Miniprotein binders against Uncharacterized protein YPL067C. Designs and how they scored, part 10

Target 1, 184 residues: Uncharacterized protein YPL067C, of Saccharomyces cerevisiae (q02754)
Amino acid sequence: GWKWEQIKEIIESGELARLKRSRQMTDKYHEHKKRTAGLDMNQYVLQKLGWSLDEPQLENAAAKAFSSSTLYAVRANDFPYNFEPGVVHLVLWSKVALPVHSPDKAVREAARARMNAFLQAQPLLRPLLSSGHVAWFVNYPELQSVARIFHAHVLLFFPRERYSAEQVKTTVDDILSHGFEPLA
Short names: E, the ipSAE of ESMFold2; O, the ipSAE of OpenDDE; V2, 0.75 times the mean of E and O plus 0.25 times the DockQ between their complexes.

## First folded at step 4 (miniprotein)

Design p1 (at its last look DockQ between E and O 0.01; V2 from the best seeds 0.00; counts 0 for: pae O 9.1 > 1.5, pTM E .687 < .8, placed apart)
Fold by OpenDDE base, look of step 4:
Structure p1 (fold): chain B 184 residues (1-184), chain A 82 residues (1-82)
Amino acid sequence: as target 1 above (184 residues)
Amino acid sequence: SQEEVEKLKEKIERLLDRAFKLLEKGDTEAIEELEKEVEELEKEIKELARKGVDPETIKELKWEALFLAIRILYLEEEAKEK
């Protein structure tokens, strides 16, 4: 799988298409898709999240996103990409779409800044943040399986030299149980 | 009317399909045309709201329109890089 350093380089370069699922994960995804045949994937995700569609506004997204615990949810990716062991693949869903790929530089930078600030503010991520073991990206539309709901991929790297599998599981379970704290 | 809503949903789907096709071509003119279509779509949604279409349906349409707009933004960015 992709090593952490490679992942970071790819994210920085914007070559997100290189971050693909393994064949095994792809097969699982297809199987899942087959099982959910006929279902609107957007509705499926909304149901899974327990969300309803609110009136979306792109304006002030950088200020509004993650401002309340009701506006986002963190979940494990059921179909993680092909990453090296120790990389945990989370999906951060948001009711507020952040234009992190906006052609407007100011808009894009503000959106990215908000995302970064949000992640940096998370107590549960502090050990990983200090070591540079947190990364995130948002797929382009052509790479998104669920394009109707904004979501970011949040990657956590737990080096095997420092963390046991049990420690990783415990930490991840803690994150998933408590979620992330909102950013005012 | 329900018929108008369905027609609009179909329009959105067509526009989405066009958007995905444009990602491959990088045609700036086509992107601009698509943008105009989305603007019109937004007006149509507003009109439906005025006509008393249920708020939930309006919300759904607005979501679709928003994400279509986001897709267009991505297209524009990609086109500039080529």
Scores: ipSAE 0.008, ipTM 0.197, lowest interface PAE 9.1, mean pLDDT 77
Fold by ESMFold2-Fast, scan of step 6:
Structure p1 (fold): chain B 184 residues (1-184), chain A 82 residues (1-82)
Amino acid sequence: as target 1 above (184 residues)
Amino acid sequence: SQEEVEKLKEKIERLLDRAFKLLEKGDTEAIEELEKEVEELEKEIKELARKGVDPETIKELKWEALFLAIRILYLEEEAKEK
């Protein structure tokens, strides 16, 4: 599947629709979609996160994104894209929408800077950040099956030459169990 | 052997199927059963390595088991929230 450098190039170019599910997961993904047919995916995600879209918007919401652990949640992506072995695909859900695709350049850059600052502040990601092995993207609204809840795809690359499967599992276990640290 | 490798891959597929079927439900007992079977799977992978199965095949089996383990972590978190 997509090599790490190619993934970063696709994200930077904005051609996000090119990122595809893996062939090995296709049958399982389709089976799951058949079983969940007729579900409102926005409602499904909100229920399992314990969230409500009726919650008030924060003043200067984008600047306050990730300021409290109650405003976001990180989960594994159950149906990974067509990435090379060693890429771990997480989803970061946020009650605060970051306008990372705003047509206003200043707004767009500020939103992206907030996301970058949040990920750069995570102690568990420090070794991967140092080697350029953390990337993220937000699908354009028309590409999202859960369009009403802000979520970013967070990709962590653990080259097989440097990391064992057990080391990767330990890091992922820590992230999913404890979550990411809020950004003050 | 090739037969043992194929049986283990089949086991991984069955466990993965069970994990997907639990996506909407937080059945703690079923999740614990999956965890025990994954632990046994990891032991079986180590035994195949001891028996001389090639390192590349062992690496592939470990990565397949890793994705299953990540899926189980998701189910554990879902169960805690229900």
Scores: ipSAE 0.000, ipTM 0.326, lowest interface PAE 12.0, mean pLDDT 75
Fold by ESMFold2, look of step 4:
Structure p1 (fold): chain B 184 residues (1-184), chain A 82 residues (1-82)
Amino acid sequence: as target 1 above (184 residues)
Amino acid sequence: SQEEVEKLKEKIERLLDRAFKLLEKGDTEAIEELEKEVEELEKEIKELARKGVDPETIKELKWEALFLAIRILYLEEEAKEK
């Protein structure tokens, strides 16, 4: 699996297709898809998040992304990508689409700044942020399994020489139980 | 021993597969049963450490068990009526 520094290099270069599941995890993902109850993946995700099945994506509102806890949700990725041990793979789902790949530079930079400000404001992420152990990316549309609901992959790195497995579990449990705090 | 380590890795894989099968159902009793099995797994890992299995192998087993434990946390959150 990719090492943390390689992951950051891949994200910076934009070569996001290199970040993918292992063969074994891909098989588990496909087994899961066979069991989803006739819904496409977009509807499946809306149902799991407790969002309306006809929930519209809010566009042209990137400055208000994450402004209320009802606009987003953080979850574990049930089928994580092939990363080294110690990388925890979360997914940040949002009702507000952030155009982080916009061809308009000002729009793109503002969207990325909003995402960075949101993550930087999280008390639960502070120790990892100070060590450079938080990264995020949004797949290009052709790489997405759930293309109609905005989501960012959020990666947290817990080096095995600095953290025990139990410390990681405790931290991740706190994140999943409390969620992220809104950013006005 | 190497044989005991391999058996435990196979057990971790079976428990992980059970966790993936529970993603759709929210079956609280099945989740509790899985939690108990993971607690037994943690005891087995500690026993291997007492038997002198090298510390790096023990770390790897604990990290494999970590991702299983994270899946259980997710299952618990999904099973809640929120």
Scores: ipSAE 0.040, ipTM 0.520, lowest interface PAE 7.2, mean pLDDT 81
ESMFold2 (binder alone), look of step 4: mean pLDDT 75; pTM 0.657

Design p2 (at its last look DockQ between E and O 0.02; V2 from the best seeds 0.00; counts 0 for: pae E 12.5 > 1.5, placed apart)
Fold by OpenDDE base, look of step 4:
Structure p2 (fold): chain B 184 residues (1-184), chain A 82 residues (1-82)
Amino acid sequence: as target 1 above (184 residues)
Amino acid sequence: SQEEVEKLKEKIERLMDRAWKLYEKGDTEAIEELEKEVEELEKEIKELARKGVDPETIKELKWEALFLAISILYLEEEAKEK
């Protein structure tokens, strides 16, 4: 699998395409695709998240995103990319879409800043943040195979020399159970 | 232009969809032909860069194109094993 250092380089370079799924993950994705054939993927995701489509779009995304625990959800990626052991792939869903790929530089930077601030503020990520073991990226909406609902891929790296598999599981379970704290 | 960027994104999506459909049919040769379209896509991205499209956008397009390329190669290999 892809090593953490490679992953970071790829994210920084924008060569995220190099992050391919393992054969096993691809198979699972394919199976999932078959099972959900004909289904509205947006509805599927909304059901999984327990969200409703009736929620209005919020203005000032950079200010509103993650401002309340009702506006986002953290899930494990069902189809993680082929990463080295110790890399955990989470999906951060948000009711407020952050224009992290906006052609407007100011808009884009504000959105990215909000994402970074949100992650940096998470107590559960503090040990990983200090070691540079947190990364994130967003696929282009047009290439999002799952849903049009905004979501970011959040990657956590737990080096094997420092963390046991049990410790990783415990931490991840904690994250998934409690979620992330909102950023006012 | 922004329109051209969107067209390329759509093209990438279409190619990905085609690749999966061809994989499901076990048509390895047809999947291989998609590589030519990917090469064309890469040229188009370069052209957009020349036209002054935002470097970050270009970076993202390259990323998506690369993902597509890798996916096609993977599907091709898997199809051969069927």
Scores: ipSAE 0.006, ipTM 0.219, lowest interface PAE 10.3, mean pLDDT 77
Fold by ESMFold2, look of step 4:
Structure p2 (fold): chain B 184 residues (1-184), chain A 82 residues (1-82)
Amino acid sequence: as target 1 above (184 residues)
Amino acid sequence: SQEEVEKLKEKIERLMDRAWKLYEKGDTEAIEELEKEVEELEKEIKELARKGVDPETIKELKWEALFLAISILYLEEEAKEK
């Protein structure tokens, strides 16, 4: 699998398609199911998250993303990428879209700053943050299988020389059990 | 019943383990045959729903079955590229 430093280089370069081998499998699966069964993956994900299918999207609300635990959810990635051992792949789903790819530089940088502030505020991530072992990216829309629901891939690196599998599991279970804390 | 739910979760885990073992062997055709097991799982999940199993539990089982289905396709494609 991709090594942690390679993952960071790909994210920084913006060549995100290089990270999407399991997403390509997901796209093939959804294409096949759409042809034969009509599965709407957006509806399925909303149902799994317990979110309303008909709630209006918030307008001009990116600065309020993550302000309440009802606006987001952290889950294990059901569509894994092929990363080296010790990389944990989470998905952060949000009812508020963050325009992290906006052509407007000020809008883009504000959206990225909100995401960074949210992750930096998380007590369970603090040791990883200081070591540079937290990364995130948002796929471009053409790479997404669930394009109608904002989601970011959040990657946590637990170097195998510092963490046992049991320590990783305990930390990840805590994150998934408690969720991330809201950011005011 | 709750026992049936737990046994189905264990079946999903066993099929996932089998998929990875077949991938290690490079047996692409055997991996493809596991897709039939996923279709059977979907039928079993529907039967549990008809028996009155909690809707939230049914949604969780559907996620687990979908994850298994995607993993089988991922492993099949990776095995072909080897």
Scores: ipSAE 0.000, ipTM 0.172, lowest interface PAE 12.5, mean pLDDT 76
ESMFold2 (binder alone), look of step 4: mean pLDDT 82; pTM 0.764

Design p3 (at its last look DockQ between E and O 0.02; V2 from the best seeds 0.00; counts 0 for: pae O 10.3 > 1.5, pTM E .664 < .8, placed apart)
Fold by ESMFold2, look of step 4:
Structure p3 (fold): chain B 184 residues (1-184), chain A 82 residues (1-82)
Amino acid sequence: as target 1 above (184 residues)
Amino acid sequence: SQEEVEKLKEKIERLFDRALKLKEKGDTEAIEELEKEVEELEKEIKELARKGVDPETIKELKWEALFLAIQILYLEEEAKEK
């Protein structure tokens, strides 16, 4: 699978379609889609998150995204992409859509700055952040299976020479059970 | 031995498949059974280490078991939310 430095290069270049599932995981994903044929994937995800279909729109996404723990949720990726061992693939779901691909440069950069500030503020990520081992991306809409609910892929790299399996499990368990801290 | 290592890798792959099939169900009993089998995996990996399997192979097996354990953690968290 892709090595950490390759992942960062692909994200920087914007060639996000190259970040894909392995053949085996792709087959499992397609089997899941067959079992859910006819299901609105947006509604499916809302139900799994416990979110309402009648979510009001919020203005000023760069100031409001992640400002309360009720506005986002961090979860595992059910069908992780083909990355090297030690890359943990999470999904950050948000009720506030961040326009990180806006054609308006100021809007795009403010949205990206909010995402970066949110992740940089997380105590559980500090060791990884200092080593350059946190990355994120948002697929272009045409690549998304769940297009109406904003979500970012958050990748955490735990180099095997620096982390035991138990240390990784503890950190991921803390993230999934506690969640990320809100950014005021 | 190498044969025992390959059998554990195949077991890990089968456990991943079981975890994936459980993602759409909140069957707590099935999730707990899967968790117990992952605990047995750790015992088997420890036994291979005592038999002298090289440390890098043991490290790789522990990492494969880690990703399986992370999948089970995801299942447990999803079951709580239903």
Scores: ipSAE 0.006, ipTM 0.379, lowest interface PAE 10.0, mean pLDDT 78
Fold by OpenDDE base, look of step 4:
Structure p3 (fold): chain B 184 residues (1-184), chain A 82 residues (1-82)
Amino acid sequence: as target 1 above (184 residues)
Amino acid sequence: SQEEVEKLKEKIERLFDRALKLKEKGDTEAIEELEKEVEELEKEIKELARKGVDPETIKELKWEALFLAIQILYLEEEAKEK
């Protein structure tokens, strides 16, 4: 699998395509896709998140995203990429789409700043943040195979030298149970 | 230029659409053609970088190109399984 340092380099370089899923994960994804054949993936995601499409679009995404616990959800990626052991792949769904890939530099930077601020504010991520073991990326809309709903991939690295598998599971379960704290 | 960047983004989209259409056919030759197009895309991105396009935009283009490459790899794997 991809080592954390490689993952960071790839994210920084924008070479996300290198983050290939393992064959096993690909198979699972295909199996899942077969099972969900005919389903509107957007509806599927919305159902999983317990969200409705009837929510109005919010202006000023950089200010509104993550401002309330109702505006986002954290889930484990059911089909994580082929990462080294200790890398946890989360998906951060948001009702407010952050234009992190906007051609407008100011817009893009504001969106990215909001994402970073949100992650940095998370108490549950503090140990990982201090060690540089939190990373995130957003696939381009055109490449988002699953849903038009905005989502970011949040990667956490728990080095095996420091964390046991049990500790990782406990921490991840804690994150998934409590979610992330909103950023006003 | 911004225009060139937009054209390249459109190209990526077209290639992606083509990749999606090939998913069901398993056409190895068509997949190889897509791979060549992606290689050309990478060269074009490098050229934009040389022309002074901002690093962040270049990074984004590289991400899109890589994602496309991944899709093509999936197509190849699927084609081999048939």
Scores: ipSAE 0.006, ipTM 0.222, lowest interface PAE 10.3, mean pLDDT 77
ESMFold2 (binder alone), look of step 4: mean pLDDT 78; pTM 0.708

Design p4 (at its last look DockQ between E and O 0.05; V2 from the best seeds 0.00; counts 0 for: pae E 12.0 > 1.5, placed apart)
Fold by OpenDDE base, look of step 4:
Structure p4 (fold): chain B 184 residues (1-184), chain A 82 residues (1-82)
Amino acid sequence: as target 1 above (184 residues)
Amino acid sequence: SQEEVEKLKEKILRLADRAYKLFEKGDTEAIEELEKEVEELEKEIKELARKGVDPETIKELKWEALFLAIKILYLEEEAKEK
């Protein structure tokens, strides 16, 4: 699997497709099957959320994102990428979409800053943050299974030399049980 | 009540855990059962709303239920491919 250092390099380079090569093919296949079967995941999610495609985009995303615990959720990735042992793959869902890939540099930087600030503010991530063992990325739309709902991939690295499997499980369970703290 | 809310949160966690286990097994029948439980969960959330639970809490629960539902959908798809 991908080593942590490689993961960070790929994220920095923006070559996110490299992280999901094997899984990407599978996802596309499943997506195609779903479409063929008449199942639209995006529509399903929108329906459950009570959202409309015609709803206006939220303004001030960088200010609103993660401002309330009701605006986001942290989940374990059911289909983790092929990472080295010790890498935990979480998905951070958000009602507020952060334009982290905006062509506008100012917009993009503000969005990224908000994401970083949010993660840095998390007590449960503090030990990993100090060691540079937290990373995140947002897939490009073509790589997203649920493109209409903003979600970021948050990766945590627990080096095996430092953390036991039990410790990792405990920490992850804690994160999943309590979630992340909102950023006002 | 707050107690009821906490129970629902715990239920969601339990269901999520089951979902992961079912994914490994590829048991489609069990996944369908899980889906029914999630539907019941949604009804319970609505009932809490009716009882006057604060909107923010309701929103949180709805999100949790939604993400669980999405997970189940993915599980169903994966199970069909195995």
Scores: ipSAE 0.017, ipTM 0.356, lowest interface PAE 5.7, mean pLDDT 78
Fold by ESMFold2, look of step 4:
Formats: C-alpha cells, sequence, structure tokens
Structure p4 (fold): chain B 184 residues (1-184), chain A 82 residues (1-82)
C-alpha cells in the first residue's frame, strides 16, 4: 500500500483519485453498498450521527467550523484505503462545510487554515503533529458517496519504530471515545 | 511455526469477515463476543513469540490484530445505533 510520504505527495498534488481501497476492501465496500441499495446515503449518515436536516449556513465557515462539539463528529473509516501499516484512517464529519477546494484563493486558504488550526489544537494529536504524521484531504465531489455532508479524511501515521500497538490503541480509543476538542 | 503464523493471519481475516456479517444481521451480542476472540489472538501472538518467531513477524501480527480490534469496535457501535 502507499507509504506515508507518498500519501502526502498525492494529497499535495491533488491527484486524490490515486488514494483508493485494496481489491479485497473494495469487494467488502461493494457488498455493503448492495445491502444499503435504495438508501439516500446522506440521510443514512445523518441518522447514524444523530443529526437533523438543519442545514448550517456556509457564512463565516472559517470562524464557525468546529466551534462546538455539536457541529462535528470523528469516526473510524470502516472501509479504509490501501495504506501502509501504521496509518489510521479516520473520517471527520462536519455540519459546517469548509470550501477547501474553492477557486477563490482567499476562501480556500481560510478554509484550509481553519482545518489545520483545528487539528493542531488537539492534545491527542500533539506527538504526531510535531513529526509531520497527521494529514487530511477532502475528496472532490465526483469521488464522494455522501456529497451533501462535509467530511474530511484524517490520516494518522504511527511509525512502528516509535509506537507500540498498545500506544496506538490507547490514542485511537481516546479519539473515538472523547472526540476532538472544539476550536474557539 | 511458519505454518502457525499463516494460520493466525487467516484467522484474523475470517474474524474481520465475520464481524461484517454479524453487523449486517444486527447481532450486537455476537459482535461483542468477537472482542474475546481478539483477546485470544493476543495470547496466540505471545505464544508464537515465545516459540522464537522473528520479532518483525510478531510486530506485523500485533498491528493486524489492532486494526481488527478497531474495526470491531466501530461495527459494534454502529450496530447499537440501528
Amino acid sequence: as target 1 above (184 residues)
Amino acid sequence: SQEEVEKLKEKILRLADRAYKLFEKGDTEAIEELEKEVEELEKEIKELARKGVDPETIKELKWEALFLAIKILYLEEEAKEK
């Protein structure tokens, strides 16, 4: 699978379609889709997150996103992409959409800065951040199954020479149990 | 010991497939039971280490078991919310 440095290069280049599931995981993903055929995936995800059809305005996204724990949720990715061992694949869902692909440079930079500030403020990510082992990307709309709900892929790299399996489990369990802390 | 390593990797794969199938049935209790089988994987991995299986192979098995444990925890929570 892709090595951590390759993943970062692909994200920086914007060639996001290269980040994909293994054949085995793709088969499992297709079986899941067959079981959920006929469902509106947006409504399915809203139900799983306990969110209403309240559609937050995009106004002030750079100041409003992640400002309250009711505005986002972090989950593990059930069908992770084909990455090297030690890469943990999470999904960050948000009621406030961040226009990280806006053709307007100022809008895009502000949205990306908000995402970076949010992740940099997380105590549980501090050791990984200092090593450059946190990355994120938002798929282009044509690559998304749930296009109406903003979500970012958040990747955490735990190099096996620096982390035991027990340390990784503790950190990931804490993230999934407590969630990320809101950003003022 | 080489054959034992391969059999344990196959067991991990089968547990992952079983977790998905139990999730589709909504059988939360059976998914929780799989956590006990992941604990047994830890014991089996330690026994292989005691038998002299090389440390890099042991580390790989521990990582594979960790990813299985994370998947089971997610599927258990998802099944409860159905």
Scores: ipSAE 0.000, ipTM 0.276, lowest interface PAE 12.0, mean pLDDT 78
Fold by ESMFold2-Fast, scan of step 6:
Structure p4 (fold): chain B 184 residues (1-184), chain A 82 residues (1-82)
Amino acid sequence: as target 1 above (184 residues)
Amino acid sequence: SQEEVEKLKEKILRLADRAYKLFEKGDTEAIEELEKEVEELEKEIKELARKGVDPETIKELKWEALFLAIKILYLEEEAKEK
């Protein structure tokens, strides 16, 4: 599977399709998408609430991302990518979309800065952050199984030589039970 | 069984549609009650695993249930604030 340094290189290069799930799992996700093709309920709800896809409005919304624990949720990813042992794959769901792939440089950079600030502020991630063992990415729309709710993949690397399985489990369980701290 | 897997997938689709319709009505209490349906769905997924449904299918169903749970949470919070 992908080594940690390779994962970071792929994320930095933007070649996110290389991180995608195995062929068989990908085929099952395509089957799922066919069954749910008519269910765009969250897009409908967002439209009904008057939320626009206008870049300036998305920029303003991004500034409020993660400001309250009611606006996001952290869950384990049940469909693992082909990563080396010791990579924990979490999904950060957000009611507020961050335009991290915006063609507008200022918008894109502000959104990415907000995500980085949020993750860097987490006490539970501090040891991993200091060693470069936290990474994140947001799939391009064409790679997303759930395009209706903003979600980021958050990867935590626990090298086997530095962490026991028990320590990894304790940290992950702590994150999932207490969640991440809101960003002021 | 394949038949039970198809039934669960249809149940997920129906629950998602119901959640939206309840949101349209502003029926916060009824949306909250959908959490019980999700718990029941999770029990049914666990039973399918016990009956020998393949691990990849079980993971797909868990993913679908997670998606539904997040959707219900979103609609519940938004309906409450209307």
Scores: ipSAE 0.000, ipTM 0.121, lowest interface PAE 15.7, mean pLDDT 71
ESMFold2 (binder alone), look of step 4: mean pLDDT 80; pTM 0.731

Design q1 (at its last look DockQ between E and O 0.03; V2 from the best seeds 0.00; counts 0 for: pae E 8.9 > 1.5, pTM E .721 < .8, placed apart)
Fold by ESMFold2, look of step 4:
Structure q1 (fold): chain B 184 residues (1-184), chain A 89 residues (1-89)
Amino acid sequence: as target 1 above (184 residues)
Amino acid sequence: SPEDIRNLKEKVDQLLERIFELLEKALKGDPEALKKEIEKLEKEVDQLEEEIKRLARKGVDPETVEELKWEILFLAIRVLYLTEEIREK
């Protein structure tokens, strides 16, 4: 699996396709998906989140994303990438799409700043943030399996010399049960 | 039929609980003892795939069948991740 420092380098370079699932995993995943052919991944995710695409919002994304707990959800990634042990793979779903890949530099930077501010404000992430052990990326549209709903991959690294298995489980359970706190 | 759905959901929950228990043990660095348990999980997931096919033939509504197919797919993927976790150790 990819080591933490390699993951950060790939995210910084923008070559996100390199963070692929293992070939064995991809083959088995596609075999199961063929057996359930016709499943709509977007509708599946909307149902599990309790969201509707018929609730449009006209918002300034950089100012409004994550401003209310009803606008986002954090979940475990049910399709994790092949990362080294200690890397926890979460998905941050958002009703407000952040244009983090906008060709307009000012728009892109504002969107990325909002994401960084949101994660930096999370009490449950503070120990990891101080050590540089939080990273995120948004796949380009052509790499996304759920393209109609904005989501960011959020990666947390828990080095074994610093965290026990119980500490990792406790932190992750807290995040998944309480969610992230809104950013005013 | 409602009992069949409850039994399948209960089995899914049991396997998910076992997967997390084995992941926790794998983080403690003893992978060989876990390989046999992971193989058992793979077989049980395959059995759940067959069970959902039987429920579909019994006329369980398509939305329920689709939801259960995704739950079982997620179990299969998580079992594969356990294999990768143990191989890294």
Scores: ipSAE 0.007, ipTM 0.227, lowest interface PAE 8.9, mean pLDDT 75
Fold by OpenDDE base, look of step 4:
Structure q1 (fold): chain B 184 residues (1-184), chain A 89 residues (1-89)
Amino acid sequence: as target 1 above (184 residues)
Amino acid sequence: SPEDIRNLKEKVDQLLERIFELLEKALKGDPEALKKEIEKLEKEVDQLEEEIKRLARKGVDPETVEELKWEILFLAIRVLYLTEEIREK
């Protein structure tokens, strides 16, 4: 799978399409399909997040995104990319869309700054942040599986020389159970 | 008909295999050569989508329809990945 350093380079370059899934991930997709029979992708996501279709997005995204625990949710990626062992693939869903790919530089930078600030403020990510083992990206609209709901891919890297599988599982379970803390 | 559904599923599987092959080629291959293949895939995916809609209108089991929609969605997403990969070269 993709090495952590390669992943970071790809994210920085914007060549996100290179982060492709393996054939094995396709099998997981089929498994997922069986579990979610009768639901489309949007319905599934909304159900998982406990959101309604009529949930409005807030204005002033850079200021409002992640400001309340009701405005976002973190989940494990159901269809993880082909990353090296130790890379954990999370999805951060938000009711407030951040224009991180805006052609307007100021808008784009403000959106990215908000995302970075949010992640940097997370106590559960502190050990990884200091080591540069937290990365994130948002797929371009055409590459988003669920275009109607803003979501960012948040990647955590737990080097195997430092973390056991059990430690990783414990940490990830903690993140998934408690979620991230809001940023006022 | 059950046969129609089976045929559709088989076609989905075939397209999936083609997409995987093209994904591998797209990383290092000739973008122009791949473009035609991608266009063909896009058309085929569109046809599958229409067929699913037709089946839905004919009263096929909603669960079956949704299963097919998931498969088509996955195909479409991968095609888009290919498109983006070529565009970035």
Scores: ipSAE 0.019, ipTM 0.415, lowest interface PAE 5.1, mean pLDDT 78
ESMFold2 (binder alone), look of step 4: mean pLDDT 75; pTM 0.675

